# Ledger of designs, part 2: VH-VL binders against Rho GTPase-activating protein 11A (ARHGAP11A)

Target 1, 191 residues: Rho GTPase-activating protein 11A (ARHGAP11A), of Homo sapiens (Human) (q6p4f7r49to239)
Amino acid sequence: VPFNALPHSAVPEYGHIPSFLVDACTSLEDHIHTEGLFRKSGSVIRLKALKNKVDHGEGCLSSAPPCDIAGLLKQFFRELPEPILPADLHEALLKAQQLGTEEKNKATLLLSCLLADHTVHVLRYFFNFLRNVSLRSSENKMDSSNLAVIFAPNLLQTSEGHEKMSSNTEKKLRLQAAVVQTLIDYASDIG

## First folded at step 4 (VH-VL; framework fv_rosmantuzumab)

Design a18 (from R3 with heavy chain Y101W W105Y)
Fold by ESMFold2-Fast, scan of step 4:
Structure a18 (fold): chain C 191 residues (1-191), chain A 122 residues (1-122), chain B 111 residues (1-111)
Amino acid sequence: as target 1 above (191 residues)
Amino acid sequence: QVQLVQSGAEVKKPGASVKVSCKASGYTFTSYYIHWVRQAPGQGLEWIGYINPSGGSTSYNQKFKNRVTMTRDTSTSTAYMELSRLRSEDTAVYYCAREGWSSGYYDAFDIWGQGTTLTVSS
Amino acid sequence: DIQMTQSPSSLSASVGDRVTITCKASQSVDYSGDSYLNWYQQKPGKAPKLLIYAASSLQSGVPSRFSGSGSGTDFTLTISPVQAEDFATYYCQQSYSTPLTFGAGTKLELK
């Protein structure tokens, strides 16, 4: 199901955000201090069951274990028909991260101005959530670098993304994580 | 200290039922799933099922279909496994185990009870 | 059901040796980038003890001489260097699908 066709909830200051994303992030906010949040997926058996309930409009995420919600959230982004960060911007985003320290963040944020308004609102909502997680890193042990490594494959995944690691592949993965880290650290400036 | 303490050894006749308890302490009982695993003498480990102590939902291995029931009492932080219509091949040590979390991973049994020996003999 | 095949069924080693135990699942136990494969150690008369979770993650309190590797269907537990206290039976376990299943075990005997 296309991104814009998903059920949406109205969120003050962000507009219409996919309901699953709102429910998942709100539920995880109750567990924001959990050590290792997002580091690894929870129970695959429960993830399959939880995804089935969500896909059929059933159930409440607030009763699910935090790691299961986190795992489903990662899966949500990975399984979108088109990456939430559009594939046609990926090359430009990676090149922006190869600029000097002063320019790389500004270039990445300028590229986010090319996104559709709805996409900007969803990204600002999600990355502000991740920034809040990172600000509690003394308690949860997940700083913006840790979160970026975890989410980059899910946010920037394309059909051709499954390659055996080489020196060139490693560089690409580090640049993808750098893009996501910039978006976390400057979430309020997206778009 | 996180701990699971099980009830004592049982000797039963074929056709009887047994109910094993597993008392949790040192953590929030409702935050972790409890699994049951058995081990026949000299044999390997066999998974029986699990219970979510929060909602009481269960999942059972089909091999034990219609013979196993898992329950819990949240006021005493105790999980129970009842196995009915006992046969000699049910002779085993029965373990309860917590589905734990370490550095963000679940689905591993990080804390185990000491085991309850069941002997089914005529 | 997912069948877990462990090799070898038994192994003798000397203190200081590097030993490898293998575990093969009848189908992939990977989901969302993670491998749902755990390793346990069991000493006679005792409950099993978690060593490795998610194929390669070391459980807190477990010595670094234990390591896990692999993905998909093929997994390995390595103990290096072997110590006298490592005499025990080792089990792999998949947590990908119900029923959860264990390998038949590998008994490590010190020479």
Scores: ipSAE 0.013, ipTM 0.574, lowest interface PAE 8.3, mean pLDDT 84

Design a19 (from R3 with heavy chain S102R)
Fold by ESMFold2-Fast, scan of step 4:
Structure a19 (fold): chain C 191 residues (1-191), chain A 122 residues (1-122), chain B 111 residues (1-111)
Amino acid sequence: as target 1 above (191 residues)
Amino acid sequence: QVQLVQSGAEVKKPGASVKVSCKASGYTFTSYYIHWVRQAPGQGLEWIGYINPSGGSTSYNQKFKNRVTMTRDTSTSTAYMELSRLRSEDTAVYYCAREGYRSGWYDAFDIWGQGTTLTVSS
Amino acid sequence: DIQMTQSPSSLSASVGDRVTITCKASQSVDYSGDSYLNWYQQKPGKAPKLLIYAASSLQSGVPSRFSGSGSGTDFTLTISPVQAEDFATYYCQQSYSTPLTFGAGTKLELK
């Protein structure tokens, strides 16, 4: 199901955000100091069970281990029918990251102005959450670079999962992570 | 000191039920899943199921679903496993075990109870 | 159900030897870069003890002579050098899918 068709919750300052995203981020804020919060995969068994309950509208995240909530959050973005960062913008976003240091961040943020209003609100909400996680990196060991490497594959979905790792593929993965890192570091300036 | 302490040995007749307890100490009981595993004499380990002490949700191995019930009491930090309609094949040592090194992240059983011997005979 | 096949079922070794125990899953137990495979040691009359989690991570308090490796379906536990207290039964376990399943065990015996 497309993300604009999912149940939504009204969030002050951000508007209507998918309820699952709000519940997951809010639950994880209680565990923001947890070392390696998103680095570990969590329990696959529990992720399958949690996803089933969430899909049927059952409240269950408050009782779930933080690593399982983090895993389900990654899966949420990965399984969207269309990437939350639209495929049409991917090439432009990657090219923006090949510019000089000052230019790359500004160009990436300018491209975010092309996003639909709803998408902008959801991204501001989520990336501000990730920025808050990165601000606790002394305790949780997850700075914005670490978070970007973890979330880029989930936010910039690829259909070439079995592609042989080449120099070009590695460069593309680094640029995708760089896009996400910019969005984390400048979350309040998205849109 | 982190510990799981189980109830004592049981001798039951076929058709009876048994309820084994597992008392946790030295950690936050509701932060870790509790699993139950059994081992028949001279045999290997067989997983029965788990309970999340925080919400009480359970998951059982299909082999035992019709006969096993797992519960917990958060006020005493104790988990329970009840197995009904006992058969001689249920003769085994039953273990409770804590999942996860840090709040379930590793899906491994880092702390085990000492075991409860169940003998089912006529 | 995922079947876990351990080999050998038993082996004899002397103190100071290097021993390797293998574990094969009937399907991959990997998810998102991690392997959901654990190793336990069990001595007669005692509960199992966790040695290795996530295929290669050494549990706190476990001697460095124990090491784990592998991914996907094929895993190994290595003990080097073997010491007198290491003679026990070793079990691999997958935590990827319910029901959680264990290998049949490998008994390490003193020659």
Scores: ipSAE 0.045, ipTM 0.641, lowest interface PAE 6.4, mean pLDDT 86

Design a20 (from R3 with heavy chain S103R)
Fold by ESMFold2-Fast, scan of step 4:
Structure a20 (fold): chain C 191 residues (1-191), chain A 122 residues (1-122), chain B 111 residues (1-111)
Amino acid sequence: as target 1 above (191 residues)
Amino acid sequence: QVQLVQSGAEVKKPGASVKVSCKASGYTFTSYYIHWVRQAPGQGLEWIGYINPSGGSTSYNQKFKNRVTMTRDTSTSTAYMELSRLRSEDTAVYYCAREGYSRGWYDAFDIWGQGTTLTVSS
Amino acid sequence: DIQMTQSPSSLSASVGDRVTITCKASQSVDYSGDSYLNWYQQKPGKAPKLLIYAASSLQSGVPSRFSGSGSGTDFTLTISPVQAEDFATYYCQQSYSTPLTFGAGTKLELK
């Protein structure tokens, strides 16, 4: 289901945000200092069970283990019909990251101004959450670079391919992570 | 030294409200959940709820959900629990406790406040 | 809610004895190979003190005569040998899901 058609919750300062995203991020804020928050692997069976409960309106993600909430959050972005960062902007975003240090961040943020208003609000909400996680990196060991590597494949829906990596693929993955890191570090400036 | 220090004993009339404080010291206040637990005279332990001092999010036991409010002040490293519409059955010792971390686990109350005695009588 | 059943409600013992206290959860409190089950000691007029976390892990500063075992729904706290300072009330607690729940307690009394 497209993300604009999902159930939404009103969030002060951000507008209408998908309810699952609000519930997951709010629950994870309670575990924000947990070491390896997004690195720990949950079992497919446990994730399926938790997703089934959520899909049937049995709320209370707060009672679930943090690693499973984190896994569902990554799955949520990965399974959107269209990447939340639109495919037609991917080439421009990657080219922006090849600029000099000051220019690359400014160019990336300028490109975010081309996003639909609803998308901007959702991204500001989510990336501000990730920025808060990164600010607790002394406890959780997850800085913005670590988070970017984890979330870039889910947010840009890049290939999880079981293929041998080429030099071109490696460069592309690094640039995708760099885009996400800029959005984390400058979350309040998105749009 | 890690410690939680609670406010003093309270005597209230039925229908009143009480607000108990729990001041943390010796650690980063926003890094650990604070839970509230009560114990009626001669009885066991009953969980009331928790607050995450970082985001301010709370979770309450359904038994107390319409009467309890938990808040915190990060500038003073203090957590608060307010219980309203008091009844004689609310007479108990109220404890705050820190949920500790062992290897990244949320699992146990490793540091406890000394307790605040509440007496509700007509 | 997960119900925690402790047995016995009271137990008489002498210094030097081995005592066991049991705790049964109404549903499994295990997740990802770990048991979310804790044990506390409480002396009259004092706050509870953490003894054992994750069913079998000894809290720092707690004497090795205390040990915990079990998984799933059935858990045991063992004190061996019992010392004079161990006469207190013991509580098990599940931290698997909210509301967090405690057993009714087991009072260890001097024979």
Scores: ipSAE 0.000, ipTM 0.464, lowest interface PAE 14.5, mean pLDDT 83

Design a21 (from R3 with heavy chain S103Y)
Fold by ESMFold2-Fast, scan of step 4:
Structure a21 (fold): chain C 191 residues (1-191), chain A 122 residues (1-122), chain B 111 residues (1-111)
Amino acid sequence: as target 1 above (191 residues)
Amino acid sequence: QVQLVQSGAEVKKPGASVKVSCKASGYTFTSYYIHWVRQAPGQGLEWIGYINPSGGSTSYNQKFKNRVTMTRDTSTSTAYMELSRLRSEDTAVYYCAREGYSYGWYDAFDIWGQGTTLTVSS
Amino acid sequence: DIQMTQSPSSLSASVGDRVTITCKASQSVDYSGDSYLNWYQQKPGKAPKLLIYAASSLQSGVPSRFSGSGSGTDFTLTISPVQAEDFATYYCQQSYSTPLTFGAGTKLELK
């Protein structure tokens, strides 16, 4: 199911956001102090059970372990039929990150203006959540750079996910993380 | 030090119930799932089920589902497994074990109780 | 249920030998690049002890002579060189799906 067709919740200031994303981010806000929150993969057994309950509309996330909610959140983005950051913008986003230090953030944010309105609202909501996590890095040890490394593969997932590792691939992964870090640090300026 | 300490050996008659305790110390009790595993004399390991001490949610192996109940008391950091309608084939050593949280571990049983011997005799 | 087939059921070795124990799952126990397969050692009268988690990761405090390998459905535990304290029963276990299941065990015996 495309993410436009998923159940949505009305969120003040952001509009219609996928209900799962709202529930997951809200539940994780209660555990924002958890050290290494997104670093490890969740329990497969617990993730399967949790996904089954969520798919049937059960409100179970508030009682789930934070790392399992975090794992399910990463899985949500990873398994979208189309990446939430559209594939046709990926080349331009990576090129923007190769500009001079003072220009790369501005160029990346300008490219976000090309996104559909719904996508902008969802990204603004999610990246503001990640920014809030990064602001608690003294407690949780997850600054925007750490979060970017973790989420970039999930947010820019394409058929190229099976690409062999090389020096060019390593540079690409680094640039993908840089794109995500910019979106975290300037979340309110997306779109 | 991280430990799970179980209650002592039990001798029961067929048809009775047994309740085994598993007291955790040295870590945050509610952060790790507790599993129960048994081992009949000279046999291998058999998984019974788990409890999430945080919310109290449980999952049981279908083989035991109609006879097993798992509970916990967060104030004493103690997990319990009650097995009812005992049969001679329930004679085994019963272990509680901590599932390493996905944070740093991959769902392995990193800490085990010493075991509780249950003998069901006619 | 995921069936875990462990072989051999028993193995005789001398101190200094290299021994290999295999474990086959009836279906893949891999998820997101990780294998949910663990190895335990059990000595008579004692609770099992975790040796290897995620197929190949050595548990803290376990000697480096123990190593694990494999992915998907086929897994191997290697002990090299075998020491006197290694004569015990070894179990593989999948943590991919409930019910969690163990192999039948491999008893490592002194020749």
Scores: ipSAE 0.007, ipTM 0.562, lowest interface PAE 8.7, mean pLDDT 84

Design a22 (from R3 with heavy chain A108Y I111Y)
Fold by ESMFold2-Fast, scan of step 4:
Structure a22 (fold): chain C 191 residues (1-191), chain A 122 residues (1-122), chain B 111 residues (1-111)
Amino acid sequence: as target 1 above (191 residues)
Amino acid sequence: QVQLVQSGAEVKKPGASVKVSCKASGYTFTSYYIHWVRQAPGQGLEWIGYINPSGGSTSYNQKFKNRVTMTRDTSTSTAYMELSRLRSEDTAVYYCAREGYSSGWYDYFDYWGQGTTLTVSS
Amino acid sequence: DIQMTQSPSSLSASVGDRVTITCKASQSVDYSGDSYLNWYQQKPGKAPKLLIYAASSLQSGVPSRFSGSGSGTDFTLTISPVQAEDFATYYCQQSYSTPLTFGAGTKLELK
């Protein structure tokens, strides 16, 4: 299901954000000190059970273990019918990250101005959440680079497989992570 | 620091019920799931089920679902497993175990109780 | 239910030896790049002790002579070099699907 068709909650300063995303991020804010919060998959048996309950409108996420909520959050973005960062912008975003240090962030943020208003609001909400996680890296060991590596595959998903690991594939993965890191570090400037 | 201390050995007749306790200390009791595992004499390990001490939700192995009940008391940091309609095949050592957490990973048993021996005989 | 087949059922070794124990799951226990496979050590009259989680992650406090490897359905525990305190029974366990299941165990005996 497209994310604009999902149930939404009104969030001050951000607008209408998918309710699942609000519930998950709010629940995880109580646990942002957790070391390696997003790095491991967690309990797959509980993740499957939790997803089933959420899909059927049962219960709140507040009683679930943080790692299970984190896993479900990654799955949420991965399972969107279209990537939240539109596929037609991916090439331009990666090229922006190949510019000089001063220009790459400006170019990436400029490209975010091409996003639909709703998408901008959702991304500002989510990336400000990730920025807050990264600011606690002394406790949780997850800086913006670590979070970018974890979330880039979920946010820039594609039907193409990475069947070969080559220098070009490694460079592409680094650039995808760099795009996400820019969006984390400059979350309030998205759109 | 972390300890799980179980109740003492039990001898029961077929058809009876037994309730085993597992007292936790050295950590926040409601932050970790408690699992129950048994081991018949000279045999391997068999998983019975788990309880989330925070909400009290449980999941049981289908083999035991009609006879097992897991509960907890948060005021005493104690988990309980009750097994009813006992048979001689239930003779085993019963363990409680904490589901560990390391860098976002759950699903392994990092601390175990010392075990409770149950003997079911006529 | 996922069946865990462990081999061998027993083996004899001397202090200083390298030993390997294998564990095969009846279906893949991998999810999102991680393997839901754990290894435990049990000594007579004692509760099991966690050695390895996630197929290859060494539990804190466990000596580095223990190592785990594998993915999907095939997993291996290696002990090298074997020390006197390592003579015990070893169990693999999957946590991918309920009910959680264990291998039948491998008894490591002194020659």
Scores: ipSAE 0.018, ipTM 0.586, lowest interface PAE 7.0, mean pLDDT 85

Design a23 (from R3 with heavy chain A108W I111P)
Fold by ESMFold2-Fast, scan of step 4:
Structure a23 (fold): chain C 191 residues (1-191), chain A 122 residues (1-122), chain B 111 residues (1-111)
Amino acid sequence: as target 1 above (191 residues)
Amino acid sequence: QVQLVQSGAEVKKPGASVKVSCKASGYTFTSYYIHWVRQAPGQGLEWIGYINPSGGSTSYNQKFKNRVTMTRDTSTSTAYMELSRLRSEDTAVYYCAREGYSSGWYDWFDPWGQGTTLTVSS
Amino acid sequence: DIQMTQSPSSLSASVGDRVTITCKASQSVDYSGDSYLNWYQQKPGKAPKLLIYAASSLQSGVPSRFSGSGSGTDFTLTISPVQAEDFATYYCQQSYSTPLTFGAGTKLELK
């Protein structure tokens, strides 16, 4: 199911945001100081069981372990029919990250202006949450670079996969992480 | 101290049922899944299933699905495994085990109960 | 079901030796950068004891002579140097998918 068709909650300053995303990020805010937040996926068995409850409308995230909520959050983005960052922008976003230091961030943010308003609001909400996590890196050990490496595969996944045999895979992964890091560091400037 | 204490040894005839208990202490019972594993004499470990003590949801190994029932009593922090229509091949030590936790990981067995020996013979 | 193959089924060693036990899963047991692979030690008449979780993380209270490595489908437990109390049976276990499955075990015997 497309993300604009999911249940939404009204969030001041951000508009209509998918309810799961609001519930997950709000629950994780209580655990923002947790070392290694997002580095570990928790129990896969428990994660699968928790996903089943959420899919059937049970309110259980506030009582779930932070690692399981984090795992579901990563899975939420990975399972979207199309990446939340549209596939047709991926090449341009990666090229923007190959520009000089000052230009790469500006170019990436300019590309985000091509996104639909709803997508912009959802990304601002989520990346501002990740920025807040990164600002607590002295406690949680998760700076924006660490978070970018973790979330880039979930946010920039495409159904193609034609580069599996390519020696360029490592370079592509580094550039994808760089895109996500820019969006975390400049979350309020997205769109 | 976190510990799991199981009920005592059982001797049953073929066709009977057995119900093994596993009493948890030293932690919040509803926060961790309880798994059941058995070991036949001189053999390896075989997973039977789990129960989530919070909601009572269960998952069984297909091999046992038509004969095993797992339940819990949150007021006594006790998990139960009942195995019906016993055969000689069910002779084994039965263990309960808690999914462990470390920095958000819940995917290993620690602690284990001491084990309950079941002998099924005529 | 994920099949777990341990090698060897048994090995003989002397105190002070370095021994390695391998475990192969029939499919990847990795998820989001973590390996859902655990190692247990079992002595006769006792419940298994957790040694290593997440392929390489040493459980609290377990001596540093035990170490784990690997990812995906191929995993190794190393004991170095072997002590007298280490002669036991070792099992690998995947916690990635139900049914949870164990290797057949490796019996470490005194030479």
Scores: ipSAE 0.007, ipTM 0.496, lowest interface PAE 10.2, mean pLDDT 83

Design a24 (from R3 with heavy chain D107E)
Fold by ESMFold2-Fast, scan of step 4:
Structure a24 (fold): chain C 191 residues (1-191), chain A 122 residues (1-122), chain B 111 residues (1-111)
Amino acid sequence: as target 1 above (191 residues)
Amino acid sequence: QVQLVQSGAEVKKPGASVKVSCKASGYTFTSYYIHWVRQAPGQGLEWIGYINPSGGSTSYNQKFKNRVTMTRDTSTSTAYMELSRLRSEDTAVYYCAREGYSSGWYEAFDIWGQGTTLTVSS
Amino acid sequence: DIQMTQSPSSLSASVGDRVTITCKASQSVDYSGDSYLNWYQQKPGKAPKLLIYAASSLQSGVPSRFSGSGSGTDFTLTISPVQAEDFATYYCQQSYSTPLTFGAGTKLELK
């Protein structure tokens, strides 16, 4: 199911955001100081059970360990039919990150102006959450660079995916992480 | 101090049931899963299942699924494991263990109860 | 079920030795860059004690002479140098899939 067709919750200042995303981020706010938040995978056993409950409206994320919620959140983005950052913008976003240090952020944010309003609101909500996580890096050890490396494969995934690790692959992964880092650091300026 | 304290040794006849308790102290009981593991005399460790004390959700090893029930009482910070229709092969030391702290990411058991010896004999 | 094959079943060592215990899973216990493999120590009449989680992470309070390594299906626990209090039985455990399963154990004995 496309993300605009998922159940939504009204969130002050952000509008209608997918309910799972709101529930997951809200639950993780209680654990934002957790060292390595998102760096470690959750329980594989519990992720399958939690996903099944969430998909059937039975999920209770408030009782789940933070590692499981974090893992399910990464899985949520990975399993969208189309990446939340639209595939047709990926080439332009990576090219923007090859510009000079000041221009790359501006170009990336200008490209976000091409996104649909709903997508902008969802991205602002999620990336502001990640920015808040990064602001606690003295406690959780997860700055925006660390979060970007973790989330880039989940947010920019395409079916092409399994290229041999080479210098070209390394450069692409670095640029994808740079895109995500820009969106974390400038979350309120998206769209 | 963080600890799990289990009920005392039990001697049962085949066909009976046993209910073992595991009282938690020194931490927030509802924040950590409790697992149950047994060990037959001179043998290795065998996983029975777990309970999430927060919501009461459980998961059981299929080998025990029709005979084991795990519950908890949050007011006393106590987890319970009941095993019914006992057989001689159920003779073992039964442990409760917390899945916790830095190791909680991997279902690693950082705090263990002292064990409850169950002897099933006619 | 994931079968955990642990070797050797027993070994003899002297204080000051380096010992290695191996654990092989019947299928990969890796997920998203992490290995769901733990190591425990058990002394006679006592409950097991967590030594290593996630294949290589040392549990708080455990001496640095214990170390874990490996990924996928092949894992090792190394004790170096062995001390008198280390003579015990060691178990590996996978937490990748239910039921959680343990290796049969390796008994470390004084020579």
Scores: ipSAE 0.160, ipTM 0.673, lowest interface PAE 5.1, mean pLDDT 86

Design a25 (from R3 with heavy chain E99D G100R)
Fold by ESMFold2-Fast, scan of step 4:
Parts: sequence; structure tokens; C-alpha cells
Structure a25 (fold): chain C 191 residues (1-191), chain A 122 residues (1-122), chain B 111 residues (1-111)
Amino acid sequence: as target 1 above (191 residues)
Amino acid sequence: QVQLVQSGAEVKKPGASVKVSCKASGYTFTSYYIHWVRQAPGQGLEWIGYINPSGGSTSYNQKFKNRVTMTRDTSTSTAYMELSRLRSEDTAVYYCARDRYSSGWYDAFDIWGQGTTLTVSS
Amino acid sequence: DIQMTQSPSSLSASVGDRVTITCKASQSVDYSGDSYLNWYQQKPGKAPKLLIYAASSLQSGVPSRFSGSGSGTDFTLTISPVQAEDFATYYCQQSYSTPLTFGAGTKLELK
């Protein structure tokens, strides 16, 4: 299901955001100091059970273990039919990161202006959440670089196709993480 | 004035460990990767690894992976490289260097420390 | 690992000469139209100094007599005209993939 067709909640200053994303981010904010929150693998069994409960409206995420909520959040982006960052912008975003230090952030943010309004609101909401996580990196050990490495594969890579690790793949993964890090660090300037 | 200032020369016995410091000033320490490079007497440059000072994530050259540890202290803007189980072939000048590109990327080393001479002898 | 081969290992020149140093990578260091190849200058007892990044981009503060060219696997550093302060050792480096690797160096000596 396209993310614009999912149930939405009205969030002040951000607009209509997928309800799952709001619930997950809000629940994780209660545990924002948890070390390794997004790095730890959740239980596959618990993750499936949690997804089933969420899909049937049988409970709230606030009672779930933080690592399972984090796992479900990653799965949410992975399961989108199209990446939330459109595939047709991926090469331009990677090229922007190859520019000089001052230009890379500006170019990346200018490319975000090509996104649909709804996508901008969702990305601003999510990346502001990640920025808040990164601001507590002294406790949780998750700075914007760490978060970028974790989320870049889910935000930029399609679920179709397999790439073997090679020198080209390593360089691509570094650039994808750099794009995501820019979006975390400048979340309020997206779009 | 952007600069990296390293700790002084060290003389160690084989089997010992050494910890070299690299103090950054004049820029936002957490925004740039710090790399470590060594140079044996009369030889070329050899990359050891890097640390992202923001979150403390590291990447090591496989040759040193089981003996090197890189850390940082953000309150003092200082990076550290510890090399353990020292051998005579570890005798070299050790440099810290800043990646010219902001964090999240490795590219070229625009600012270098002055170097720390390590001599490993019995 | 990507092996970097520099030639020559040493070169003698006079002030005012044009000199070229070559660097060959064991595999392409290009990605998306950019070359991840850097050049450094090192004087005795001193740390290296960045001259050229991305194969051909001059680092700020470096004199325009230094220029870099090439793509893929073959790269060249040109110094023209050579000045007295240019007698030093020059290293190429790939930043395409880890481990980052350097050439063995080229020593530029006064004739």
C-alpha cells in the first residue's frame, strides 16, 4: 500500500503523517536514551507478532520493547512499494554528496524541493525525530552518521535486486549514508 | 586557525602498547573524520584507519584490525590511537589527519598533525 | 586492496623545468564521473600536504603551477614551472575504497 493511502494522523506543524510513523516515533521518544536502539536486532517472532497487533488495531506501540518498535519502523520503510525518496532522484542525490562540503548540503536540500508536499512533510517529521535521537548520542551512542548507515538502505535502496559487495557498492553505500546524514542534520530545511 | 596537535615521541619495548593523542582546534571536531597514517623510516605512507568523532564509529585497515583501537573525547576535541603488541616493524612516525569532507564521507586529508615518532626497540 | 604504482621513484630537475609524475591504480578509482585520487607533497621531517584532490581539483592555497589529470586507473601530477620549494617527495592516494592506499612516492631532486 502506497504510504499516501495509509491511515494518517494530523500532527501540528507537520500536517498529515502516517499514523504508524507517529505512533512508532512517539513511543521511541520514551526510550530515546537506550544505547544501540537501532543497531540491535529485534526478535523476528516478536516483530511479526507486533506487526500483526498493529495491523489489527489490537494494541499500542508504547508497551512494546524499544528494539522491536525500531525494527518495525525499519520494516515500514522497507515495505513501501516505492522508496520514500523516489528512485529517479537517487543518482542526483548521490551526485550532490560528491560536491564540496558547503555545496553538498545545499544541493541535497534543493533536490528535496522536487518532492511532493506530502512526502516533504513525512520526511521532515521522521528526520526531525532522527535528529532528536542524534542530539542524545552521548547516552544512546547513535549520532547522525550512525543513524544514516542504519536507515540509508531502507530509504534509498529498492527491495528488488541484489548487489554483491564490491568497490562500487562500498562507494555507493557511503554516498547513500551521506545523503541521509544531510537530511538528518538539516531536517527542518527539507523541501 | 585550524590545526591538529599530536603528543610527543615514544620509545617502547616489543610487546608493549602505545597511545597517541591528536588534539583538534579551530573547527567543529565532530564534523570531520580523523584518519591515522604511519610512515616507517625511509618508507612511504600507510593508512591505519579512521574514527568518526561524532559517534565514535571506526574503520580499521585489516592489517592492524586486531591491534589498533581508535577513540575520541569530544569534551577536549582529542582523538586517540592505541596500538598494542608492538613489534620492531611498528617503528614509524604516526600522523593524524582530518578528512577534508564533513562527516559521513571519506575523501582527502587537508589538515595533518605534526607527527608522533614511535621507536620500538629492546 | 587497490595497489597504487608511482613512477618514477625519483626524478632530477632544475628550477623552471616541467616535470610529470605518474600514478597507476590496480583497478578503476572512478565513481559516477569523479576520480577518487589525491596527490600529496611531503618535505623531510614534515607532515604531508594536500595538493590535488579528485584527480584535478587544486586544494585552496596551493600554487597553480601544480595540476592533476587522468581518470580510471592512470593519473598524472604536473609541476610547471618547478620552483626551489618544490623539491620534495610526492605521493598519490586512492580514496575510492578502504583500505585507503598510497603510492610508494616520487622524490623530486634538484639537478
Scores: ipSAE 0.006, ipTM 0.555, lowest interface PAE 11.5, mean pLDDT 84

